# Ledger of designs, part 50: VHH binders against Salicylate/benzoate carboxyl methyltransferase (BSMT1)

Target 1, 379 residues: Salicylate/benzoate carboxyl methyltransferase (BSMT1), of Arabidopsis thaliana (Mouse-ear cress) (q6xmi3)
Amino acid sequence: MDPRFINTIPSLRYDDDKCDDEYAFVKALCMSGGDGANSYSANSRLQKKVLSMAKPVLVRNTEEMMMNLDFPTYIKVAELGCSSGQNSFLAIFEIINTINVLCQHVNKNSPEIDCCLNDLPENDFNTTFKFVPFFNKELMITNKSSCFVYGAPGSFYSRLFSRNSLHLIHSSYALHWLSKVPEKLENNKGNLYITSSSPQSAYKAYLNQFQKDFTMFLRLRSEEIVSNGRMVLTFIGRNTLNDPLYRDCCHFWTLLSNSLRDLVFEGLVSESKLDAFNMPFYDPNVQELKEVIQKEGSFEINELESHGFDLGHYYEEDDFEAGRNEANGIRAVSEPMLIAHFGEEIIDTLFDKYAYHVTQHANCRNKTTVSLVVSLTKK
Key: E = the ipSAE of ESMFold2; O = the ipSAE of OpenDDE; V2 = 0.75 times the mean of E and O plus 0.25 times the DockQ between their complexes.

## First folded at step 17 (VHH; framework vhh_5c3l_4)

Design u2 (from t1 with Q108K; at its last look DockQ between E and O 0.62; V2 from the best seeds 0.00; counts 0 for: pae E 2.3 > 2)
Fold by OpenDDE, look of step 17:
Structure u2 (fold): chain B 379 residues (1-379), chain A 125 residues (1-125)
Amino acid sequence: as target 1 above (379 residues)
Amino acid sequence: QVQLQESGGGLVQPGGSLRLSCAASGFTFDYYAMSWVRQAPGKGLEVVSAISGSGGSTYYADSVKGRFTISRDNAKNTLYLQMNSLKPEDTAVYYCAKGPEYRNRWYKLGEFDYRGPGTQVTVSS
């Protein structure tokens, strides 16, 4: 064993529970790398839109942070769950720009800024870091301030940074991924996530796992963030309060389940394999999110906004193309796990089915999926 | 309780068309594959056509391929079979059949745990 390969610090998975072997595919959780047609970088339009939507919250919190910290000369920012591609820098760009503009207005010097891009070690960081020169160029055009970019590989459900070292954390569309598939998930056969046909126990299991994970996240970040530091977090959430099992007909996991069931029907996937596959995902509602934050107690909620989930299909004239685009987006976020479990051979067929189903539900207007933007201040 | 009720059968001339319907209740309709099976006089059960729960996949027996179309309306809990260019050989009792529960196995096409009482289709000059 070549000692030079420093054993990647075992991601201190807070709950190494024995159940992890049952869902080995979770280890493959990452966005599709590279810059190909199926890559996350090429299929992250929705994420970009969401970042734009959250921009006002990010700007406000950045400004308030700077003021509350009395305009420090050094700022460390972390992007948690940065995935791969140019989108990883969008929030950072806005943060830096906001800081520079604010400092100019109040006749203060701009701080030096360290930017840490965090994701799982399996993430394609190379694709991301290739954009650093471009990012720096853009910054120089707009601002005289330099940003230093670093990688922080690891799960955000583990310690990533030194104590009291971070000033601002941004995370978009990452924290809805759980650290593992929920335990005691039973009788959810034929579905890879919660549906109206799922038992109540499935919901409870997912909620419980979310509560655990997000609580851990908050605790960990509370150690890493300075007092009066801030977090701006964006979740995929849901707008339903009364029926926790309800997901609209166009819910992306529902459509994926349908697609997989089609493959089961065609004899390409076994029922057993399908039943063994559950998404390590949860889409909280506003109340669930608040409760976890309040219960943990390390952060104050500044803002919590709910925004409609628009996959951008409204402007595409061709329903088929829209379906394909959506399929590609979902593929980019789920393909590695799916391949790990089902194999590569079915993936193209699977997402053809997915695209078909999207097209069939093009008239679905009552979406349950929302984007939740929350800003937090470290107490 | 699972209930299936076929309708739309009858007497038709060769070359004619019929549309069968099956009303389903007592289970989550879109969760299960559905099938049309038929039994001709003196013959065993034959799977005519099948459709996945979501409707994204279909199957047709060779004998009916190109003539029959299976579809479903999950919002209405209804299964359909459009039968065109009917032949005397299509004469049978047609049953709507519900796919079984997931059993941690490979799906067997045309397998069912419930079927309706059936509707008679007679193709005769």
Scores: ipSAE 0.875, ipTM 0.962, lowest interface PAE 0.5, mean pLDDT 90
Fold by ESMFold2, look of step 17:
Structure u2 (fold): chain B 379 residues (1-379), chain A 125 residues (1-125)
Amino acid sequence: as target 1 above (379 residues)
Amino acid sequence: QVQLQESGGGLVQPGGSLRLSCAASGFTFDYYAMSWVRQAPGKGLEVVSAISGSGGSTYYADSVKGRFTISRDNAKNTLYLQMNSLKPEDTAVYYCAKGPEYRNRWYKLGEFDYRGPGTQVTVSS
């Protein structure tokens, strides 16, 4: 699971007259534990792992962009759904380094680079901005260069940049958050997300919402990115093509659902409150991504890769420590939403049950997840 | 079709132990809470114990608390009742029962969707 989920929540920008309920829900995610030392270090390890996996695609597309645009003297880059602090700069550093190495190799001057960091307005941009002087000092030492850093507050389900202004867009582990909870989640009661017991209609509702959100994202970015500009996007995804209810990486929502049902069993949570609670989340497969991109039509797919990898926090030998560590991680991601919906008083009990279930269930110790990396060229 | 099949009953001396099992099929086992209910000779049904679908929460009637342990193995679709320190008043037919989809404290109301044919437990010197 991506620790940046704490700090990256899209706002509601669809034409939906009832967005107030959904806005309150997604806004609660922004108010989770913030930048605590344990959450910060775990987020850094995960982001480094995800970047390492996606780096070949990012480097290749950065190089090809520069060559196809004939080495422009100015480049504008955006990081969408950035985290706070130094994590916001991981992909940006790789992009700038790639550009500088390529320009030196072909004996061309490096461009001036604007780096736009996007997240919701509630994001702690000031912590990130405090790292800019440090980042530029390191960049001067390693690359004899610097860059200009700007904030771009807003939902990536709305316009963020002026038309035809961006050359390269990067986003990692942000686009699986939906703009809102899917409509028509009938007969999925007792579950926060898709499970093997869910009706087919639950899958269709989540897929439909993802299709709308990602189509809107592509449409909006297509107005902002130059012709032959590029995007590199990394999703939490799944490999399964023939069973729409199976999930490679989402057992944590199943365990959270089970824990909430335990509290209903004990009378601490009402069944109606549990039935009304759903995650605004979707983990696509390759086919689903491809279909949205091709139907929207503004972009050509360069690469679309599926990778298994370890998230880096399930390696504990001690069953008690493994259960507690996973519970703390899931709590950091989900607590603001849970408090907003169920109230504060059940949260400690809920995550005690979650931790217990992890220690009692062998599959909760799985170390492999699925990520999808897609790179696109604007037509 | 929902099917529940109890086993493990028998004759035991006071102070003895038995372990009941219940094989379940025809429904998504781990989604539903389960219970053990019993019927002593000439008496109505009594809820003995209940367990949530995940196994994370349990309930015991006061008459068996501390002596009986309910558990489930969701990989094997099996419910268990470990009965220790058995007394003559524990003599009954014991039924495995499937709870409703889920809701607050249904087991205290004696409710259930389905039950098996039962297994006889007799505690006699």
Scores: ipSAE 0.442, ipTM 0.832, lowest interface PAE 2.3, mean pLDDT 80
ESMFold2 (binder alone), look of step 17: mean pLDDT 85; pTM 0.872

Design u3 (from t1 with K98R; at its last fold request DockQ between E and O 0.90; V2 from the best seeds 0.00; counts 0 for: pae E 3.0 > 2)
Fold by OpenDDE, look of step 17:
Structure u3 (fold): chain B 379 residues (1-379), chain A 125 residues (1-125)
Amino acid sequence: as target 1 above (379 residues)
Amino acid sequence: QVQLQESGGGLVQPGGSLRLSCAASGFTFDYYAMSWVRQAPGKGLEVVSAISGSGGSTYYADSVKGRFTISRDNAKNTLYLQMNSLKPEDTAVYYCARGPEYRNRWYQLGEFDYRGPGTQVTVSS
């Protein structure tokens, strides 16, 4: 037994409740590793686009942070939920570039920067860290700045950093993942997430879990971030205010549910297995997000923006190809959990069904999904 | 209340075509798999074709495979059966039937929870 296999200390998931055994597949929550065709690294174009969209907010907050902290000589930045691949460095690059440009303008020395990349221990950090040399090279070309890159394995629903050690936190498309499947989720049969046919209780359960998780997140980060430190967070959210159950016909979990139901129809997936599978996910609206932040009270909201959710299908001439691309994207974020629960044998067929459904709904223009970008200042 | 109403039946010559429609109401249509079942004179009920709630999966009896096409428009709460190359053996009352909540291969067992009044299809020279 190679002693070097340090038993990954189970991420101290703030799991208050014993009920976690019912959703064992949640432990498999991670993005598909590697650099293969189905990997997150190969299928994260949307995430890249979202980062680009959030760039102005990130730049502004980085500048303001530097000014408010009177241009410190040391900055520690954390990327929470970094996943796997080169996208993990995009935000960090922008942050460093912003800092360097600002420092030059005001004739101050650039700080030394520690960059911590955080994700669950099951994340493929190896693939990510392979990009560090390239990242450093790019930084040297552009800014002559040194950045030190570290890994921070663990759930962001647990303590990750020492008290008052972080200056800036960035997280993109990570915080919509819940720490667990909501409790008391009843009568959501045939769906792995909220749909218009779901009971109100399902919505409430998901909202409640989100509130708990995000509150915990804020509390934990408040301990780790210095005063006047900042967070820039991007969520998958929704634009619906009046009907919390409503999701558009092209909602990615709805399509996945449809695909699974197709497999149930064909006898490839059992009904009981489908009923036992719910996504540890929530897409808040702006109001829900604000309420949690305000209620927790440790942070001030600087900016909160809502942006349209464009999966990039509009520019592809081939609907089939677009469908496949979308399917691959969803596969990259969900496959590990799905395999854990349903087995590997149905996965290819499942995402073929998914691709088909995407193509069938190509004309769906009224999307409920949005990207929510929020910037926060530690009080 | 769940309602199913078939239409489109009639008299047709061998080799002819018919398109059946079923209007559904009183339930979330896309949540339920649907089927067409038929009953010929003196025979039992036979599942002719079935389609999943989303329409992504279909089933056809061997007797109609390649000739019949089941489809659905969930926005219109309507089920369809395109019947081509009709044979005298296809003469029956055709029913639109709702499948149980997503069940494995329920259509093979002929398990449905609601059925319409049916529409007569007669194939005769």
Scores: ipSAE 0.884, ipTM 0.964, lowest interface PAE 0.5, mean pLDDT 90
Fold by ESMFold2, look of step 18:
Structure u3 (fold): chain B 379 residues (1-379), chain A 125 residues (1-125)
Amino acid sequence: as target 1 above (379 residues)
Amino acid sequence: QVQLQESGGGLVQPGGSLRLSCAASGFTFDYYAMSWVRQAPGKGLEVVSAISGSGGSTYYADSVKGRFTISRDNAKNTLYLQMNSLKPEDTAVYYCARGPEYRNRWYQLGEFDYRGPGTQVTVSS
């Protein structure tokens, strides 16, 4: 049995002071993330930090949605790009708690809640589904309630739900992934993504693909979400408005490009393999997000906030340890793609180079990478 | 216009040390691998050392391993060669050269796009 599953049983972790939240399920989840699973631990801490950052927007929009819909007796919620394991429930728990607290405060009955967890069909939904009884048991203790949990496998660049069925959609750190690698990147050789030395044509190719993908996403969700339903979306973005090519010295795809070029220098990776590999990723700025949303036209923007970006570093760590933690985080999200293209044999060496480069840039003070939280209401 | 300018050469006694510098301009410095190449009197060019654009990988000729250290400061667009325990056979003109970073082991083939005018290093009592 999975050791992380054992750690979610409340009786085994009662007196642990490592978690900020006193709820037993969330506390057990924090304890599992702190175990010996280094890559899992870094991913869990990132997800918790991202939720904490987005929480005020998520809570406000959940409350306003309930009031504007006049306290419906049934609510359907979706988590898009839910990933796997216990972290799939972080935002869902916050949404349910907000609804229950609001209903109690205004003397309304709490609704029945359907929670739909979406990711690609290859996602390990079964690990997540095994936690459903424990999640509902915890909800009964903390909120005197339960919810229904469903899987929704598929790309969020396609239809996922029946028309006019969703009330609230949450997605975090998923929408920066493009549906495909942009065309016409041959003049950006040696780089996996946009860097300060990239041609303007690379920026335009990535922006065009993002505009197409995010427009499609909005159109598809607008068919599925009820009028006055809401979305809360969190992106990895950028705050540079004047130079669309600028990425700071700590940008993770730039550091990965440098690492791959080191391996080409050493003869471990061929030039042609490096030149054929590009990240299907885009980090929008605020204006670019606003323009797509306004042009598509189905949604009103409620809030758009920019927050600092931090990939898994700990206050107590030296620069070398911080470099390894960031390397582990980037490896977790990129390794399947890297193995498929370059093969498994170079991956350990690649991330040793990556960790070295993170350490060399530990003093980078011109950080332009941000987290963007946007909340939307369906017209 | 690509410009490379070496400095720091001179006369030194055997066992001594020198630090060569190369100021670079006219190109995106941190995206190009760099090398030091030397030419002793009456001899051909020898690749002494090379370094990847990021600085994460280095190469040294067997004749200088353990005595020379290549480095770069990408914020200052400058390449360095620290030369310790110098021998008379290290006497040469030393050139700063720019190479294509992403080619496999280009430095072993003696390839480079641009070269500076060189700086003389003389090791003699």
Scores: ipSAE 0.441, ipTM 0.814, lowest interface PAE 2.5, mean pLDDT 82
ESMFold2, look of step 17: ipSAE 0.367; ipTM 0.791
ESMFold2 (binder alone), look of step 17: mean pLDDT 85; pTM 0.875
ESMFold2 (binder alone), look of step 18: mean pLDDT 86; pTM 0.883
OpenDDE, look of step 18: ipSAE 0.864; ipTM 0.959
ESMFold2, fold request of step 19: ipSAE 0.399, 0.373, 0.365; ipTM 0.804, 0.795, 0.799
ESMFold2 (binder alone), fold request of step 19: mean pLDDT 85, 85, 85; pTM 0.874, 0.875, 0.871
OpenDDE, fold request of step 19: ipSAE 0.817, 0.873, 0.865; ipTM 0.934, 0.962, 0.959

Design u4 (from t1 with N104P; at its last fold request DockQ between E and O 0.78; V2 from the best seeds 0.00; counts 0 for: pae E 2.8 > 2)
Fold by ESMFold2, look of step 17:
Structure u4 (fold): chain B 379 residues (1-379), chain A 125 residues (1-125)
Amino acid sequence: as target 1 above (379 residues)
Amino acid sequence: QVQLQESGGGLVQPGGSLRLSCAASGFTFDYYAMSWVRQAPGKGLEVVSAISGSGGSTYYADSVKGRFTISRDNAKNTLYLQMNSLKPEDTAVYYCAKGPEYRPRWYQLGEFDYRGPGTQVTVSS
């Protein structure tokens, strides 16, 4: 092994006195979340499992990208929909580790790597940026390297990067969020999303919005990613082919709808407010993804995999604790929209109802999640 | 076609218990709230209790609160009323009723879309 590849980079060292002050912010964040510690823990385990399922695809595509581009000396990577906190770095670490291990194995110099973290401008990037020194310390220990980290605020349904600048794009559990609520949902009353009682027109409205959004996403990314650059995308999805109203993993929207209807029963929420509220969400199947990608035309599909796993293997000690942890997780992703529409006053009561319903339904304790992993090469 | 069939009525002594059941068919059971209403001899209908479609919210008339428990089993399309500490004043025909769609507090107005034929409950020594 050539010693010049394993030398450390001293300029990445930070002042230890400043590090103690920065740890205070992390402790304050952890203490502020209500039941947040359990919610963060359960959500973190799911995200790590989802990434673990996608890891073979991510590693293979990172290696093939490097070889097909003839080991460029500079790589720009983006994490789209990065959210906040330490989990923003999981996929990026894997990408960098894969690049460094591959370069060492084939006796090539490792590239300089820019890592761009994207989410909406309202995202708490500062919490994530405070982890950058810790992330680079981990890279120095494991890889004798570091990377440059940047924020890229904006919607991934718009341009985010200069043309032909990105080599690899990763996004996990973000693209199921639509750019807007589908139009023409007046006949899906009482439901936040598609359920077994929904009309076919509701399914068509959601599918049409997803097709438009994902087509736009692909077109925009195709301008930004280099020829033979790659994307690895993970969706909440479904396996069903013959019943467009069945949802494998979307019982959480159904149970939330039930909880809102309970509040209507009690007079705390009006019928009209419930009927006007819809989730900007879609869970595609494999064929729907394939059709959009092929019709848009900028990318070749490398892999497209469907993964089921048993959420019951995240075992909670009792049913009430499991129900409250799920409620806190769903609250974290949905509360801003719920407050904007229904007001803040009912939110605690709503999620108490939700937690109760999760506890009462055995199928929620053993529900299998479906994830779709797709890898793409820019033509 | 909506069908509601009550059962479980009978004669009991004061302080006794009965459990009423209502088998439902002909509609999406778990989407609709349900209620129990009763009619004592020579009296009008009184709403006894109501339950939301999911089962997560309930209502009880003051006269039965703490003594009666409404529940539902959405997998079996069945509504229940557990009646404990029965009094002679509870003597009535008890009807299972399907509520309107998820409209607020409909049960407090004595409203319902359909009811069954009823089951007689008689509390006497």
Scores: ipSAE 0.432, ipTM 0.828, lowest interface PAE 2.5, mean pLDDT 81
Fold by OpenDDE, fold request of step 19:
Structure u4 (fold): chain B 379 residues (1-379), chain A 125 residues (1-125)
Amino acid sequence: as target 1 above (379 residues)
Amino acid sequence: QVQLQESGGGLVQPGGSLRLSCAASGFTFDYYAMSWVRQAPGKGLEVVSAISGSGGSTYYADSVKGRFTISRDNAKNTLYLQMNSLKPEDTAVYYCAKGPEYRPRWYQLGEFDYRGPGTQVTVSS
């Protein structure tokens, strides 16, 4: 019996590496924690602006909800994708104030309010919860209502709350993040996202993933929200209808792609790593949002508004400062993912390049990016 | 088809300046890195300068650092080389060259996909 026939059992090398990378990537879908210079907490001016923009819609929907529910004595509110820092409380504060003012006008008692702050488990909730005492102090000054703050760690693409327990959901600049990178992204070399040079297949892949994710979101929330409950959602979107591939030259993912290609040029980043990286992101237009909502069928659209989008120009800042501000903002939302894939060593250089590119495109006037605010009523 | 056409060469005195231009067509200009290469009489090809597709990164040979500036206008599909403080040693045929797709530091290896016909630069008193 010739011993040479050692049956090389093909070790089923479970490509465990791809699953680990995908899982690692999903875990990295968090904003930068802490209170440092590059933290989300320190670089969330855009979120403040967006909230200000959406405030009228939020106020109207809060009032209508209270009236339709005949002024309940208990309200549960959820902030989905709250990230980290004091901005997590801005919408909640407006909601509570709106309720209190309304109750006073009609001579009714203010309800007790449970506030649930939701984000991924990897989110820096500690930084956020440190602000709870300050939040409560401010509420006591302005309101007679009792508010209780809770954390709800988990993906908003999963069940988070018990059936028919929520009255109002707010989410700002969170739902444009997909649950994963779309499948079958082919021939998008050198780009992190859709560009005019991308194949149509890339667009379709992203749209399909968005439709799947947002449909799931609506279904899940429909189970959790009471009848006549409300959602106020703000997306990063686009204003283009005819060309789904078109993004302006100063689109933030285009600029980041340019920055990474610069690093490849310098030999700091490998081509293979760049080609392997795509953003789990989609910026829908108004029609795409409407279609998903209508098709799912659990909610009625009350309002859908489109607003201008600006990442860096908040005040009379010079172009350089605006570039840095935008760079810091994009860094705060993308750094964990980038570090996970490219490593920490290139991050500072990368965002220096990004700032440079923003400054070079300071005259970009035809922006395709918009903020979409949608309000929904649970049927 | 990829086309590159250089212009702006000529005769200049030592210490003088020239600005070279390269008109590009037949490819996505802002996607590809570009370079200037030169060939002096009796010498091989030398990469003088390179620039990334977006223009955010540049490279210069030691022999031209501080004197030459590479730039690009992607809207015009044009590459530029500003040459200041020219020396007799800078006398050469200058070529515009298209870089390969995503090769790090390809300019150090002298790799390029396409090269224009070149323009003569002569520095002579």
Scores: ipSAE 0.879, ipTM 0.964, lowest interface PAE 0.5, mean pLDDT 90
ESMFold2 (binder alone), look of step 17: mean pLDDT 83; pTM 0.856
OpenDDE, look of step 17: ipSAE 0.854; ipTM 0.953
ESMFold2, look of step 18: ipSAE 0.417; ipTM 0.820
ESMFold2 (binder alone), look of step 18: mean pLDDT 88; pTM 0.901
OpenDDE, look of step 18: ipSAE 0.872; ipTM 0.963
ESMFold2, fold request of step 19: ipSAE 0.415, 0.400, 0.408; ipTM 0.809, 0.805, 0.818
ESMFold2 (binder alone), fold request of step 19: mean pLDDT 86, 86, 85; pTM 0.873, 0.883, 0.876
OpenDDE, fold request of step 19: ipSAE 0.867, 0.871; ipTM 0.961, 0.961

